Miniprotein binders against CRAL-TRIO domain-containing protein C365.01. Designs and how they scored, part 15

Target 1, 355 residues: CRAL-TRIO domain-containing protein C365.01, of Schizosaccharomyces pombe (q9uuc2)
Amino acid sequence: MADIPADRKKIVQEGWSRLFSDIEQPSYIQKFPSQESLYVSFFEQCAFDDFDLTLLRFLKARKFVVTDSSDMLANAIVWRQQANLRSIMVRGENGLNQNFVKASMYFIWGQDKKGRAIVFLNLHNFIPPKNTKDMEELKALILYAMENARLFLDSEQNAAKGVLGLVDLTYFSRKNIDLDFARVFAETFQNYYPEILGQALIVGSGFRMALFEGVWSIGKYFLDPEVRSKVTFCKPAQVSGYVDSKYIPLSMHGQFDETKLYERAPPETAGIGKPENYEELDKEYVDAAKEFIRLTREWIYAAGKPQEAEIEEKRKAFKYECKKLWRKGVALRPPNIYQRLGLIDANGHVDWSKA
Key: E = the ipSAE of ESMFold2; O = the ipSAE of OpenDDE; V2 = 0.75 times the mean of E and O plus 0.25 times the DockQ between their complexes.

## First folded at step 6 (miniprotein)

Design c4 (from b1 with E48K A70S; at its last look DockQ between E and O 0.93; V2 from the best seeds 0.00; counts 0 for: pTM E .786 < .8)
Fold by ESMFold2, look of step 6:
Structure c4 (fold): chain B 355 residues (1-355), chain A 82 residues (1-82)
Amino acid sequence: as target 1 above (355 residues)
Amino acid sequence: SDEELKEEIDKLREEVEKLKEEAEKLGDPETIKELIRKLFELLLKLYKILKETGDPELLKEIIELMREISKLLEELYKLRES
């Protein structure tokens, strides 16, 4: 567990204090099927890497304005339950629309030169939704993808904060454009998964780039200024400045062919978690969430006092136990493609030597 | 047809030039807000045409016009914040 940057400790304390006050209001609790489901959602949203780093992502997304940041996180906790995110992850890849899965719209593999996981965004494979059902099924696919991407954000294994998005325009055409979906994707990404993007490279040239830039004249307004500032337009020849040739796609004159990895991936097997296992897990999540709140209130009260350092170490140790507990949930679910390829082990740890 | 799309593009180009001139003369916040709305409507019309035409020459015209509108929108948003 990394320490909170010294200049951010006070605002993290303020952020948690505000959030805890908000989530204890009866009007907030009533948004959930039960108070237990509130705590499960809180834990699942925040504990995957480090509770405090999760809060810091929301703080950064709202320019460190505490009220805006805490409200944003409180909304994400409600949204997680309403989106049925647990159900999506428990059903796994086989529970998704298989035509969308087979389209190979995205893949995560390797690290850029700054150590960020590379997210290959194969925009030319995007299939626009034809109706509301298609939209919901595409939304489920992106939620499945974003939840699995969280495993690559483990601060103990990835010194760089965030991912590199690599958008390939080589075969991009008008048939791959749908601004309604683009708005849904942008809103989902920046409202509920803030600060996972380190940089996005929009890679193309000639008419393909010009076409994208035309659509970007509208699409850029779906994004907050901070997210927009992370987008870089470049030509294929410039990609080698960001990633090694082994991870540059064939379309960009590199060596990376993700189809070989799809061909080698074993099929998804059933998860080992039964309903009873998830019931037990949820009880553990509730207990851990309540303990985190208790310890954090003690930490806030101890601010500037001699006891603060001891409480900080106890809190740090507990956050690490929460991170492990969150990964117990990952181990119950059907293994994702990166686990099946051996890049991620059963406990959700990434082994970059396998990329 | 591409002929009908070209006629619509020419009409939209004239509207863009009109709105560009109006933007250069503006200081009123409510008028700036109305111009922003009109420019977005033009972008959406151009986006629809962009999806319908296969003609590379028309696509280039559409893309250039969308770029001009985008640049103007950025200028108007900065005036609104003043």
Scores: ipSAE 0.605, ipTM 0.860, lowest interface PAE 1.3, mean pLDDT 90
Fold by OpenDDE base, look of step 6:
Structure c4 (fold): chain B 355 residues (1-355), chain A 82 residues (1-82)
Amino acid sequence: as target 1 above (355 residues)
Amino acid sequence: SDEELKEEIDKLREEVEKLKEEAEKLGDPETIKELIRKLFELLLKLYKILKETGDPELLKEIIELMREISKLLEELYKLRES
């Protein structure tokens, strides 16, 4: 597990103190079906990599204002439950609109020159929702995609900060423009998945770039300043500075045929998890969440005391076990496309040699 | 019709120029806030026209005007933060 930077230890402690106080309030607990559901949501939000690294993402997204960061995280924990994110993930890709899945609007493949996973955003394949049902199905797809993207954010496997977003404008047209969807996407991304984006490249030229820039004149204000600062506009010829040719799309004169990605993917099998398995796992999540809170409070109390080093090591070891426990939940789900392609194994290890 | 849309764009352009002149004269925070609001409303109108037009030349004009408004908005936001 990555160690908390020494200069961030205090603010992480303050962040946890505030969050724990907030999530223990009756008014907050009442937002959940049960207190157990709250702890499950908290665990699923924070334990996927490292609890402290998760908090640090929220802290960074709110310029290290503890109150804002804590509130943002508390809201994200509630949102996970309210959005039925567990249900989306348990249903898997086969539970989504297959036309939207097959459109390949969003997928991860390869690494950039900094070792960041590349997130391809193919706006030219985007079909604007025509009705509320289509919008809800698109939201579900986004949530599924973003939740799977967390698998590439394991700090032990990837020292690079965040992902590279690659937006291809080569075939972008007016038919692909929807500001309502763009707002939903932006809000979902920035509020619930902070600091996932390392950099976004908007790649295009001529009229298509100008068209996107026109829409960006509005859409950029849907993004937090921190996220907006990570957006770079570039020409196709400049992409080679960021990405190896093997991962540059054919549309950008690279070697990567993105159409073959889904074609070669084995079909999704049913998840192995039964309701009883999730119930058992949720009990483990609740216990682990409570123990993490306890250990963190003990750690905060031990600050500057002789027992500080011991509790830090104990807490570090426990966070690692929580990461493994989080991965047990992934193993119960239907295998995502990355797992089916062998890019991610059953233990959540990424094998980039498969890309 | 594309002709009606062209007339609407021309009116919106005139409104943008008027708002530029207002932006140069008035530097108080409330005025800046109001100008930002009005410019966003114009962008949204232009976006609507952009979605409806079938004329490539008109589309180009819309994009150019949106870019112009965007630049003005960026300047106003800088002024508001100063």
Scores: ipSAE 0.647, ipTM 0.879, lowest interface PAE 0.7, mean pLDDT 91
ESMFold2 (binder alone), look of step 6: mean pLDDT 81; pTM 0.768

Design c5 (from b1, 25 letters changed; at its last look DockQ between E and O 0.95; V2 from the best seeds 0.70)
Fold by ESMFold2, look of step 6:
Structure c5 (fold): chain B 355 residues (1-355), chain A 82 residues (1-82)
Amino acid sequence: as target 1 above (355 residues)
Amino acid sequence: SEELKEEIDKLREEVEKLKEEAKKLGVSPETIKELIRKLFELLLKLYKILKETGDPELLMEIIELMREIAKLLEELYKLRES
């Protein structure tokens, strides 16, 4: 498990202290069906990578302003419950609108030359929502995608934090444009999944690039300046500087044919989790969340004192056990396409040699 | 259609007028804020036309005007933050 950078330890302690104070307020607790569901949501939000690294993502997203960062995380914990993310993930891919699934609007496969997971953002396959129902179903698809992307962001398995987004404009047209949805996507991404994006490559030339840039003149203002700075516009010939030909799409004269992976994938099977399994899991999540809070308050109190090193070692070991416990929850769900293709194993580990 | 071309020409004239206002020395923060608001209104009008037109020549005119507005907005945001 990765260590907190030495120069960030104090601000992480301050962030947790503020967050714990906020989530103990009766007005905050009352936003949840029960106090236990608060702790479950807290655990599910924070334990996937490392509790402290999760907080660091929120700190960075708010320029290390502690109150803003802790508020952002507290809001994400509430949002996770209110968005019914558990239900989306338990229903799996078969529970999503199958026309949107079959369009293949996104796919994750392989690593770029910096070791970042590659997310193929297939805007040319985007189907704008026709009505309120389509919008809600499209939101569910995006949440399913973002939650599965968390498996690729684990610091123990990913040498570089974040993903490389690859946008191929070869077949992009006006039919793929919907700024209302683009705003929804941008806000969801920035507010609840901070620091997922390492870099986004917008690849094209000629009319296709001009069209995208025209719409980008509006859409870029949906994004915070830091996120905007991660967007790079380039020509197809320049993609080989970022990504091996194995992962460059056929449209750009590379070797990557996403459709062959979909053809090879076994169909989704039901998850192995039954109601009693989730009841047991929730008890484990609650206990782990409470223990993390207790250990972290001890750590904050011990700052600059002789016992700090021993508490830090105990916290490090406990956070690792929490990461394993989070993956136990992943194993109960219907297997995602990456698990069915063998890229992600039964313990939630990514084997990049399989890509 | 010719109606859309006439609308685009009217919007282009308004952009040039706002560009000249932005060049004036000593422009106030309140004036910069109003210019930004007006330029965004023009971008939204152009986006609406972009969605409706099938004429490739009109599409290129719309796209080029949107890019010009975007450049002016970048300049105005830079002035506001300095």
Scores: ipSAE 0.611, ipTM 0.864, lowest interface PAE 1.4, mean pLDDT 89
Fold by OpenDDE base, look of step 6:
Structure c5 (fold): chain B 355 residues (1-355), chain A 82 residues (1-82)
Amino acid sequence: as target 1 above (355 residues)
Amino acid sequence: SEELKEEIDKLREEVEKLKEEAKKLGVSPETIKELIRKLFELLLKLYKILKETGDPELLMEIIELMREIAKLLEELYKLRES
């Protein structure tokens, strides 16, 4: 696991101290069905890669203001439960609106020249929701997609920071514009998935680029300044500077045929997890969450003491076991498209040779 | 289509008025805030028209006006942070 940068150790300790204080408040606990569900949500939020790296993402997103960062993380933990994110993930892709899934508005494939996973955003396939039901189905799809994107953020496998968003405007039209949806997307992304985006490329030319820029004049204010700073506008000919031709879409004069991705994907099988398996796993998550809190408090108390090195090693080892435990939850779910294509194995290892 | 064009022309006139107000020396923080608010309201009106119009020429006019407002907003935000 990645070590916390020495210059960030103190602020990480302060961040955890504040968060633990906040999540132990009766007023916060009351937002959950049970205290156990709080710890499950905390574990699922933080343990997917490294607890400290997760906190660091929130710290970065709030310019290392401990209070703001802690509040943001606390809100994200509550949101996971309130949004029924577990239920969405357990239902899998087959539980989503199949018309929206088949539209292929969002998928991950390949790596950019910096080793970042490429997130393709095909706005031309987006059909604005006409009603509340469609909006809820789109929200569920976004959550499913974003949660799966976390699998590509494993710091042990990808030293690159975040993903490359590739927005193709080649077929973008007025029919694809919806500011309400854009706001929902932006808010979901920035509030609950901080520092996932390394860079976004808005790729287009002529009228279609101008059309997007017009909408961007409003939509850019839905994004935090940090996220907004990661957005770059470029022409199709400039994409080769960021991405190898193998992964550049045909629409951008590359070699990547996006249509074949879903066509070659095996059908989603049912998840192997039964309710009893999730209940057992949740108990393990609760115990692990409590132990992480205990070890972190011990670590904070050991600062500058002889036992500091020992507790750091113990805590590091424990965080690694928590990552494995988090992956047990993934293994119970229906296999996502990346797993079905063999891009991600049962252990969460990404095999880019399959891309 | 003529009604939409007239509406766009009115919005353009409003943008020009706000632009002139923004150029005045000694604009207060409160005035800047109000200008920003008004410009966003104009952008939202233009967005609505953008969604309703199918005329490519009108679309370009709307987009150009939105870009102008966007530039003015960026300037005002810089002024507010100074």
Scores: ipSAE 0.607, ipTM 0.864, lowest interface PAE 0.7, mean pLDDT 91
ESMFold2 (binder alone), look of step 6: mean pLDDT 83; pTM 0.811

Design c6 (from b1 with E48K M66L; at its last look DockQ between E and O 0.78; V2 from the best seeds 0.00; counts 0 for: pae O 2.8 > 1.5, pTM E .777 < .8)
Fold by ESMFold2, look of step 6:
Parts: sequence; C-alpha cells; structure tokens
Structure c6 (fold): chain B 355 residues (1-355), chain A 82 residues (1-82)
Amino acid sequence: as target 1 above (355 residues)
Amino acid sequence: SDEELKEEIDKLREEVEKLKEEAEKLGDPETIKELIRKLFELLLKLYKILKETGDPELLKEIIELLREIAKLLEELYKLRES
C-alpha cells in the first residue's frame, strides 16, 4: 500500500483537521439533504484509492496552501452530491445519450511507458452540444468517464498515480470545436478531479494542428498554469516515445483499433444492485467515513507520542478496507465496458495483461 | 454570408493592428489590463466567425489572427508579472 511521504505528514494532518472543522459547520451541513448524504459524498470522493492520497491531490493543486486545499476538497464533496453522480453511475452506459456514446469520443486502454493508463481522446469524433439538453447529456458522459477512470488510478497498480491523455487530431475540423464545452470540461476536471492528469499529448500535424493551435490560443486560459504545463504538442511519429507500438492508433499508422474492442464487448447488462442494496451500502459508507474521521483525529492527537505508530498501522489497514468497500459499490452497478471486456475484474482491479 | 464574414474579419484585423500599436507603448498596469480585456473580446469574436465559416481561406485568416492575438496576450501577461 502507498504511504504518504514522510515530509508531508504534518500538512496532511493539518489539511484533515481543517476539513473536519469545516464540514461540521451547520452552514456546510445545510448544503446536503442530510448529514448522512454528506458522509456518503465524502466517502465516494475520497476512498476510491486512499483518503490521504485524495487529500494530497487537492493539496498539490493548491500548492500546499492548507486553507485553499481544504476549501477545494469541501467544495468537491458538495458538488458530488449536487451533481448526483450516483444516479449517473447506477444508470450506466445505457442511460447516456447513445449518439455521444457511439461517437467513440474517448476510450481507456493499456499503459504508457511510465505505467500510466492511456486515455484516448478522439477529439476528431467530438460532437458539440447544440442546446442546453445536449450540454447536460455531455456533462453526464464526462462524469461517467471520469468516475470510471478512477478504477485505473489505484496506487497499488499505477505508481505514477495519473493518466496519459492522447488527443487525436488526425481528422480534426472546425465541426469538432466548442469552447463552451471545453470550458465546462476544464472546470469540471480542475475543480473536482485534480492531479489526475500526468501528461496530455496533442497529436497532429499540418492544418489540423494549426487549427487546434488557433483555438488553443483561447482554450489554454481555461486551464490553470500547472495543468497547462502538462500539455505537449507532438507529431504522430513521436508518439512511439511515449507508448508501446501496440497502443498507437490506426490514425497514426499504428495498430490500435478500439472499434474491434467495442465489437468484442458483450452488451451492458443491468446492475445487480437493488434499492435496498444501495441503502445498506450508504449505511456502510457513513459508518466508514465516521470511523476514518475518528481514527484520523486520534492520529493527529498521537503525533510525537508512543501510540502514533500503532494508530498509523490501524489507519493504514482501515483505508485499505475502505478501498475495498468503495469497489463493493462499483460491483452493484451496470458493468462498464472495461469490466465487460475483462480488463477490470469482479473486485474492481485492473488486469493489465488483458490490454 | 462569406462576404459579410470577410468584412468582419478585415475589421477585426484592423483592430488587432491598433491594439498591437497600443501594446508597444510603455504603460501602466491599468492600460495592460484593458488591453488584455480587449484582446479576449477579439478572440471571442474571431471564434464565433470560425464556427460560422466553411471557407478554407477565411479559416486560414482566422487562425493567423488568433495566433497573433495569442502572442500579444503572452507578452502582456509577462509585463503584468514584472
């Protein structure tokens, strides 16, 4: 299991202490239908891999300024409830706009040379929203995609703790451009899923790249400088320096053809979770969130005392149980395409030998 | 029509040239802030034209203007940092 860096222990303790104080305020609790829903949202936001690693992502995103970092995480917990991400994930892929799904705008498969999951971003397949309804349906698509991407960010299976975004401009044209959606995507990504991106490769040449660079002159200002610095422009021939040849798309004269994976995938079936299963799951999430808070306060109090090591081991074991509990929730939902292809197993773990 | 879009692009090109001249003046932080605001307004106007035109020649002109404005914005942001 991944440990927090020794030089980051104190700031993680300060971050949790501040967050717990903030989320106990009546004005914060009032933003939720109930205090139980607050704890469910807290658990769902933080427990997918490791509570402390989640906090570290928010700390990094705010340059380790504790106040800003804790506020950012507190806002993400509220947002998760208000966006009703549970409903999106429970409805599954069949609950999304099927024209957007069939366009194959994104796909996750394989690892880059640094062990990061590869996110294929087929920008040349992007269908701009024509109205407010389309925008809402595209937002649901990106939330579904980002939540499923969390399964690929398990720190025990992804030492870099990030993804490689591979943006394909091969057939890119002005018909694929929508800065309103680009702004929505950037804001969602940066505010609620910080430090997920390890690197983004913008791949193209000639007029396709010139067109993208023209629009990038506007769009780059939607991104904070830290995220912007992770963007690399390159030609198709340079992609082999980042990924194994079997993951280079057909459009770039490689052999990766995601359409064959779509054709091979069994159809999505209904999830096994019934309303009472989700009621019980929520109760487990609430209990686990409360226990994490209790153990973490105990850990903070034990700093520099003989009990610290014992509490740290107990916390570590509990966080691992929370990671498993979060995946119990994933198993109740309609299986995503990666589960149906056998890349993600019944316990929610990635089998990279299948990619 | 493409002729109306060409006229708009020509007007925006002239405005870019005026703002380039203004940006070369040694100025205070408030002048830099106002130039940045005007340049973003031009970017958005060019973006709207980019979505409307199917003419490859107009697209090339829009792309070149967007890049020129981007260079000015980067220069202005560097001046604001000092």
Scores: ipSAE 0.453, ipTM 0.817, lowest interface PAE 2.4, mean pLDDT 90
Fold by OpenDDE base, look of step 6:
Structure c6 (fold): chain B 355 residues (1-355), chain A 82 residues (1-82)
Amino acid sequence: as target 1 above (355 residues)
Amino acid sequence: SDEELKEEIDKLREEVEKLKEEAEKLGDPETIKELIRKLFELLLKLYKILKETGDPELLKEIIELLREIAKLLEELYKLRES
């Protein structure tokens, strides 16, 4: 696991201290069905890579204001439970609206020249929701997609910061404009998935670019300044500066046929996890969450003391075991498209040679 | 009709200019907040029109007006943060 930068150690400690105080408040606990569900949600939020790296993402998203960062993280932990994110993930892709899945408006494939996973955002394939049901189904798809994107953020496998968002405007039209959806997408992304985006490229020209710029003139206010600063407008000819031709879409005169991605994907099999397996795993998550809190408090108390180094190593080792424990939860789920394509193995390792 | 949409766009443009004049006169935080709200409402109306229009020239006019509103919003947000 990556070590916390020395210059960030203190603020990470302050962030954890504040968060632990907040999540132990009766008023916060009451937002959950049980205190156990709080710890499960906390574990699932933070343990996917590294607890401290997760906190650092929230800290960075709030300009290292500890109070704002801890509140944002506390809200994200509550939201995971309230949004039934576990249920979405357990149902898998087959539990989503298949028309929206097949539209392929969002998927990950390949790496950019900096080693970041490429997130394709095909706005031209966007099917505007016609009713509240369609909107909820789209929200579920977004959550499923974003939660799967976390698998590409493993700091041990990818030293690159975040993903490259590639927005293709080649076939973008007025029919693809939905501000309500754009707001929901933006809010979901920035509030619950901070610092996932490394760079976004909005790729287009002529009238379609001008049309999107009109949309962006409004939609940019749905985005936090930190997220907005990562957005770059470029022409199709400029994409080769960021992405190898093998991953540039055919629409941008590259070699990547996006249509083949879902065509070649094996069908989703049922998840191997039974209710009893999730119950057992949740007990492990609760125990691990409590132990992480304990070790972190001990670490904070040991600051500047002879035992600090020992506690740091113990805590580091424990965070690594928590990452493995988090991956046990992934293994119980139906295999996502990346797993089915062999891009991600059962241990959560990404094999970019398959892309 | 595209003619009706043009008339609606022209009314919205006049409303934007009024809001711009109000923004120049009243710099209090509550007024700024209200102006931002009104401008967002105008934007939503313009987006509705944008979806309904078939005329490329009207579409261009809408995009230009959206840019103007966006610029005004950016100025108001800067004022609110100051």
Scores: ipSAE 0.106, ipTM 0.599, lowest interface PAE 2.8, mean pLDDT 88
ESMFold2 (binder alone), look of step 6: mean pLDDT 80; pTM 0.757

Design c7 (from b1 with V16I A23M L44M E48K; at its last look DockQ between E and O 0.94; V2 from the best seeds 0.00; counts 0 for: pTM E .754 < .8)
Fold by OpenDDE base, look of step 6:
Order: sequence, then structure tokens, then C-alpha cells
Structure c7 (fold): chain B 355 residues (1-355), chain A 82 residues (1-82)
Amino acid sequence: as target 1 above (355 residues)
Amino acid sequence: SDEELKEEIDKLREEIEKLKEEMEKLGDPETIKELIRKLFELLMKLYKILKETGDPELLKEIIELMREIAKLLEELYKLRES
């Protein structure tokens, strides 16, 4: 596991101290069906890579203001439960609106020249929601997609910071414009998935770029300044500076045929997890969450003391086991498209040779 | 109708020009905030028209106006941060 940068150790400790204080408040606990569900949500939020790296993402997103960062993380933990994110993930892709899935508006494939996973955002395939039901189905799809994107953020496998968003405007039109959806997307992304985006490329030219720029004049204000700063506009010819031709879409005169991605994917099988398996796993998550809190408090107390090195090593080892335990939960779910394509194995290892 | 939309765009253009004149007189944070609000209202009106129009030329005009407002907003936000 990556070590916390020495210059960030103190602020990470302050962040955890504040968060633990906040999540132990009766008023916060009451937002959950049970205290156990709080710890499950906390574990699922933080343990996917490294607890400290997760906190650092929130810290960075709030300019290292501890209070703002802690509040943001606390809100994200509550939101996971309230949005019923577990249920979305357990139902898998087959539980989503199949027309929206097949539209391929959002998927991950390949790596950019910096080793970041490429997130394709195909706005031209966007199906505007016609009603509240469609909007809820789109929200569920976004959550499913974003939660799966976390699998590509494993710091042990990829030292690159975040993903490259690639927005293709080649076929972008007025029918693809929906500010309400854009707001929902932006808010979901920035509030609950901080620092996942390394850079976004808006790729287009001529009238289509102008059309997007017009809408961007409004939509850019849905994004916080940190996320907005990661957005770059470029022409199709400039994409080769960021991405190898192998992963540049055919629409941008590359070699990547996006249409074949879903065609070659095996069908989604049912998840192997039974309700009893999730109940057992949740007990493990609760115990692990409590132990992480305990070890972190011990670590904070050991600052500048002889036992500091020992508790740091113990805590590091424990965070690694928590990562494995988090992946055990993924293995119970229906296999996502990346798993079905062999890009991600059951242990969460990404094999980019399959891309 | 596209004709009605064009008339609406022409009115919005006139309103933008008035707001530019108001911007030249700016000195206080409250006025800046109000101008930002008005410009966003204009953008939302333009967005509505953009969604409703079937005329490609009208669409170009809308985009141009949206770009103009976007520049004004950027200037106002810079002023607010200064």
C-alpha cells in the first residue's frame, strides 16, 4: 500500500479525528437504519483502495480544510446508504435500464499515455430522460458506472492519479443536451467520487464544439473549481498527445471501435452472493471498520512516541487486509462488463493486456 | 414559432447590451452579484430557446449570445474574487 506522504500525515490524522467524532454523534447515527449499517457504509466508502488515500481525496477536493473534508466524507457515507448503492451494485448491470446500458454513454477502456484509465463519455449516445422514472434509471446507471470506476483507482496497480475523461463531440447535437441531467451527473461525481478525475478532454470542432461551449457556459458552474480546472478543450488531432491511436475512437480517426466492446462481452451472470453471504460480510466490515478506527486513534496517540513506528506498520498491514475484504464484496456481485471482458479479475487485478 | 423565437432572441440581445452598459458602472459587490444573476437568467432563457428552435441559423445566434454572456460572467467572477 502507498505510504501517506510525510507532509500530509498530520492533516490525515486531523481528518480522521474529526470524522470519527462526527460519525459517533447520535444525530449522525440516526441517519442510518442501524449503527452497523453506518460502519458498513464507512467501510465501503473508504476501504476500496486505502482508507488514508480515500480521505486524502476528500481533503484535496476541499483544499485541505479538515472540517469541510470531514463533512464531505461524512455526507458521502450517509449518501451511500440513502441512495441504496449496495442494492444497485448487487442487482448488477442486468438490473439497470437495458436501453441506457446499450447506449454505451459511459464506459472505461484502455489507458492514456500517463497510464490513467480512459473513461469514454459518449454524449451523442445520450438518451434524454423523458420522465422522473427515466431520470432515476439514469442516476442508477451513473452510480453503477462510477462505483465500477473505483476498481481502476487501485494505487498498487496504477500510480497514475485518476482517470482520463474523453468526451467525444463528433456526433454531439442539440438532442444530447440536458442541463438537469448534467447537474445530477456533476453533483454525483464531485460530491461522492472526489479526485477520481485526473483530466477531462472535451474533443470536438466547428459547430458541435461551439454548441457544447454554449451549454458549458452554464454547466461549468455545476462543477466545483477543482473539477472544472481539470477540463481541457481540444481538437481531434490533439487527442494523440494524450492517448495512443489504439484507444482513440474511430470517430476521432483512431483505431478503437467502441461498438464492439459490448458485442464481445459475455452476458452478465448472476452474482454468487446470497443474502446470508452479504450478512456475514457486513459483520466482517463492521468489525474491520471498528478496528480501523481503533488503530487510527492509537496511531494518532502514538505521534512522536517510541511505539509510533510499530503502530504505523500494524495499521498499514491492516489497511491492506481491509482492501482484500472490500474486494471480497465485489466478488459476490454480478460481474461487471470489465470483469466479463477479462480486464478485471475476481481479485480486482486489472490486466491491461486484455484492452 | 421560429419567428417568435427570433424576436425573443433579439430582445435578449438588447438586454445583454444593457447589462454591458451596467457593467461599466460597476463598483460594488452587490451590483456584481446582481449582474451575475441577471446574466444567468439570460443564459437560461437562451438555453430554453436553444432546445425549442428548429432553425440552424437561430441556433448559431443563440450560441454566439451564450458565448458573449459567458465572457461577461468570467469577467464578473474575476472582479468578485479581486
Scores: ipSAE 0.571, ipTM 0.844, lowest interface PAE 0.8, mean pLDDT 91
Fold by ESMFold2, look of step 6:
Structure c7 (fold): chain B 355 residues (1-355), chain A 82 residues (1-82)
Amino acid sequence: as target 1 above (355 residues)
Amino acid sequence: SDEELKEEIDKLREEIEKLKEEMEKLGDPETIKELIRKLFELLMKLYKILKETGDPELLKEIIELMREIAKLLEELYKLRES
């Protein structure tokens, strides 16, 4: 299992100590339907990766200011419950607005030259929301996409950490532009999915790029400076410096045709999880969250004492079991397209040989 | 109509030139903050026109003005860091 950098152990301990104190406050607990739902949300937010590496993403996002980082994570835990992410993922792709799904606005496939998963962001296919209902349905789509992207971001399986976003402007026009949604996307991404982006390539030329740059003059200010620094503008011919031709889209004169993958994919089937399975899963999540907190408090108390090393080994083994338990929950849901194509196996692990 | 939008663009161009003159006198943090606010207001007005017009010539003018404002904003943010 991936380890905390040696120079970050103390700040991770401080971050957890602060978080646990905050989530025990009555004013925080009252934001949830029950204390069980608090622990379920905590587990689901953190356990897709090593718990400590998840916290480290929040620490990095707030420049290692412990109070700000802990508050950011505490807010994400509340948000996950309030956004009803479980329901979105349980309904699956068939539960989303099918006009948005069929537009093929995004897809995840292959790795860039640094080993990062590639997220194809087909901005020229983006359908702006016309009203509040459209906005709500589009939000559900991006949450479904981001939650599935987490399967590609397990630190043990993705040493490069993060994704390469490949933004395609080939047929981009003003009809694909909506700053209200751009703000929603930026806020969701930055506040609740920190350190998911390794780099974003904005790919286009001529008038298409000029149009995007015009709107970017506003949109760039929705992004924190650190996230903004990960954005690179380039021409289609320059993409080969980042991505092998196998994964360069047809629109950029590469070989990648995602429509063939949609044609090959079996249709989505109902998830195997029944209400009783989710009730049992929630009990397991609650128990695991409580045990993680207990072990972590022992770890914090043992800092600089002889017992620290033994407790660290126990925590490492337990965090690995938590990652497996989180993926047990993934297995109950309707299979996503990557599972149906065989890219993600029955244990929730990515097999890049299938890409 | 496109004629009304063109007149609006011309007024916004004149307003940008006035703000450029105000920027030459900068040294006061409150003045910098107010100019940033005004420039974002102009960007939002240009964005609304961009969404309304299909005229390629107007789109080019809008994009040019938005880029000009972006340069002014970068300059103002650097001055505010000082």
Scores: ipSAE 0.660, ipTM 0.883, lowest interface PAE 1.2, mean pLDDT 91
ESMFold2 (binder alone), look of step 6: mean pLDDT 82; pTM 0.786

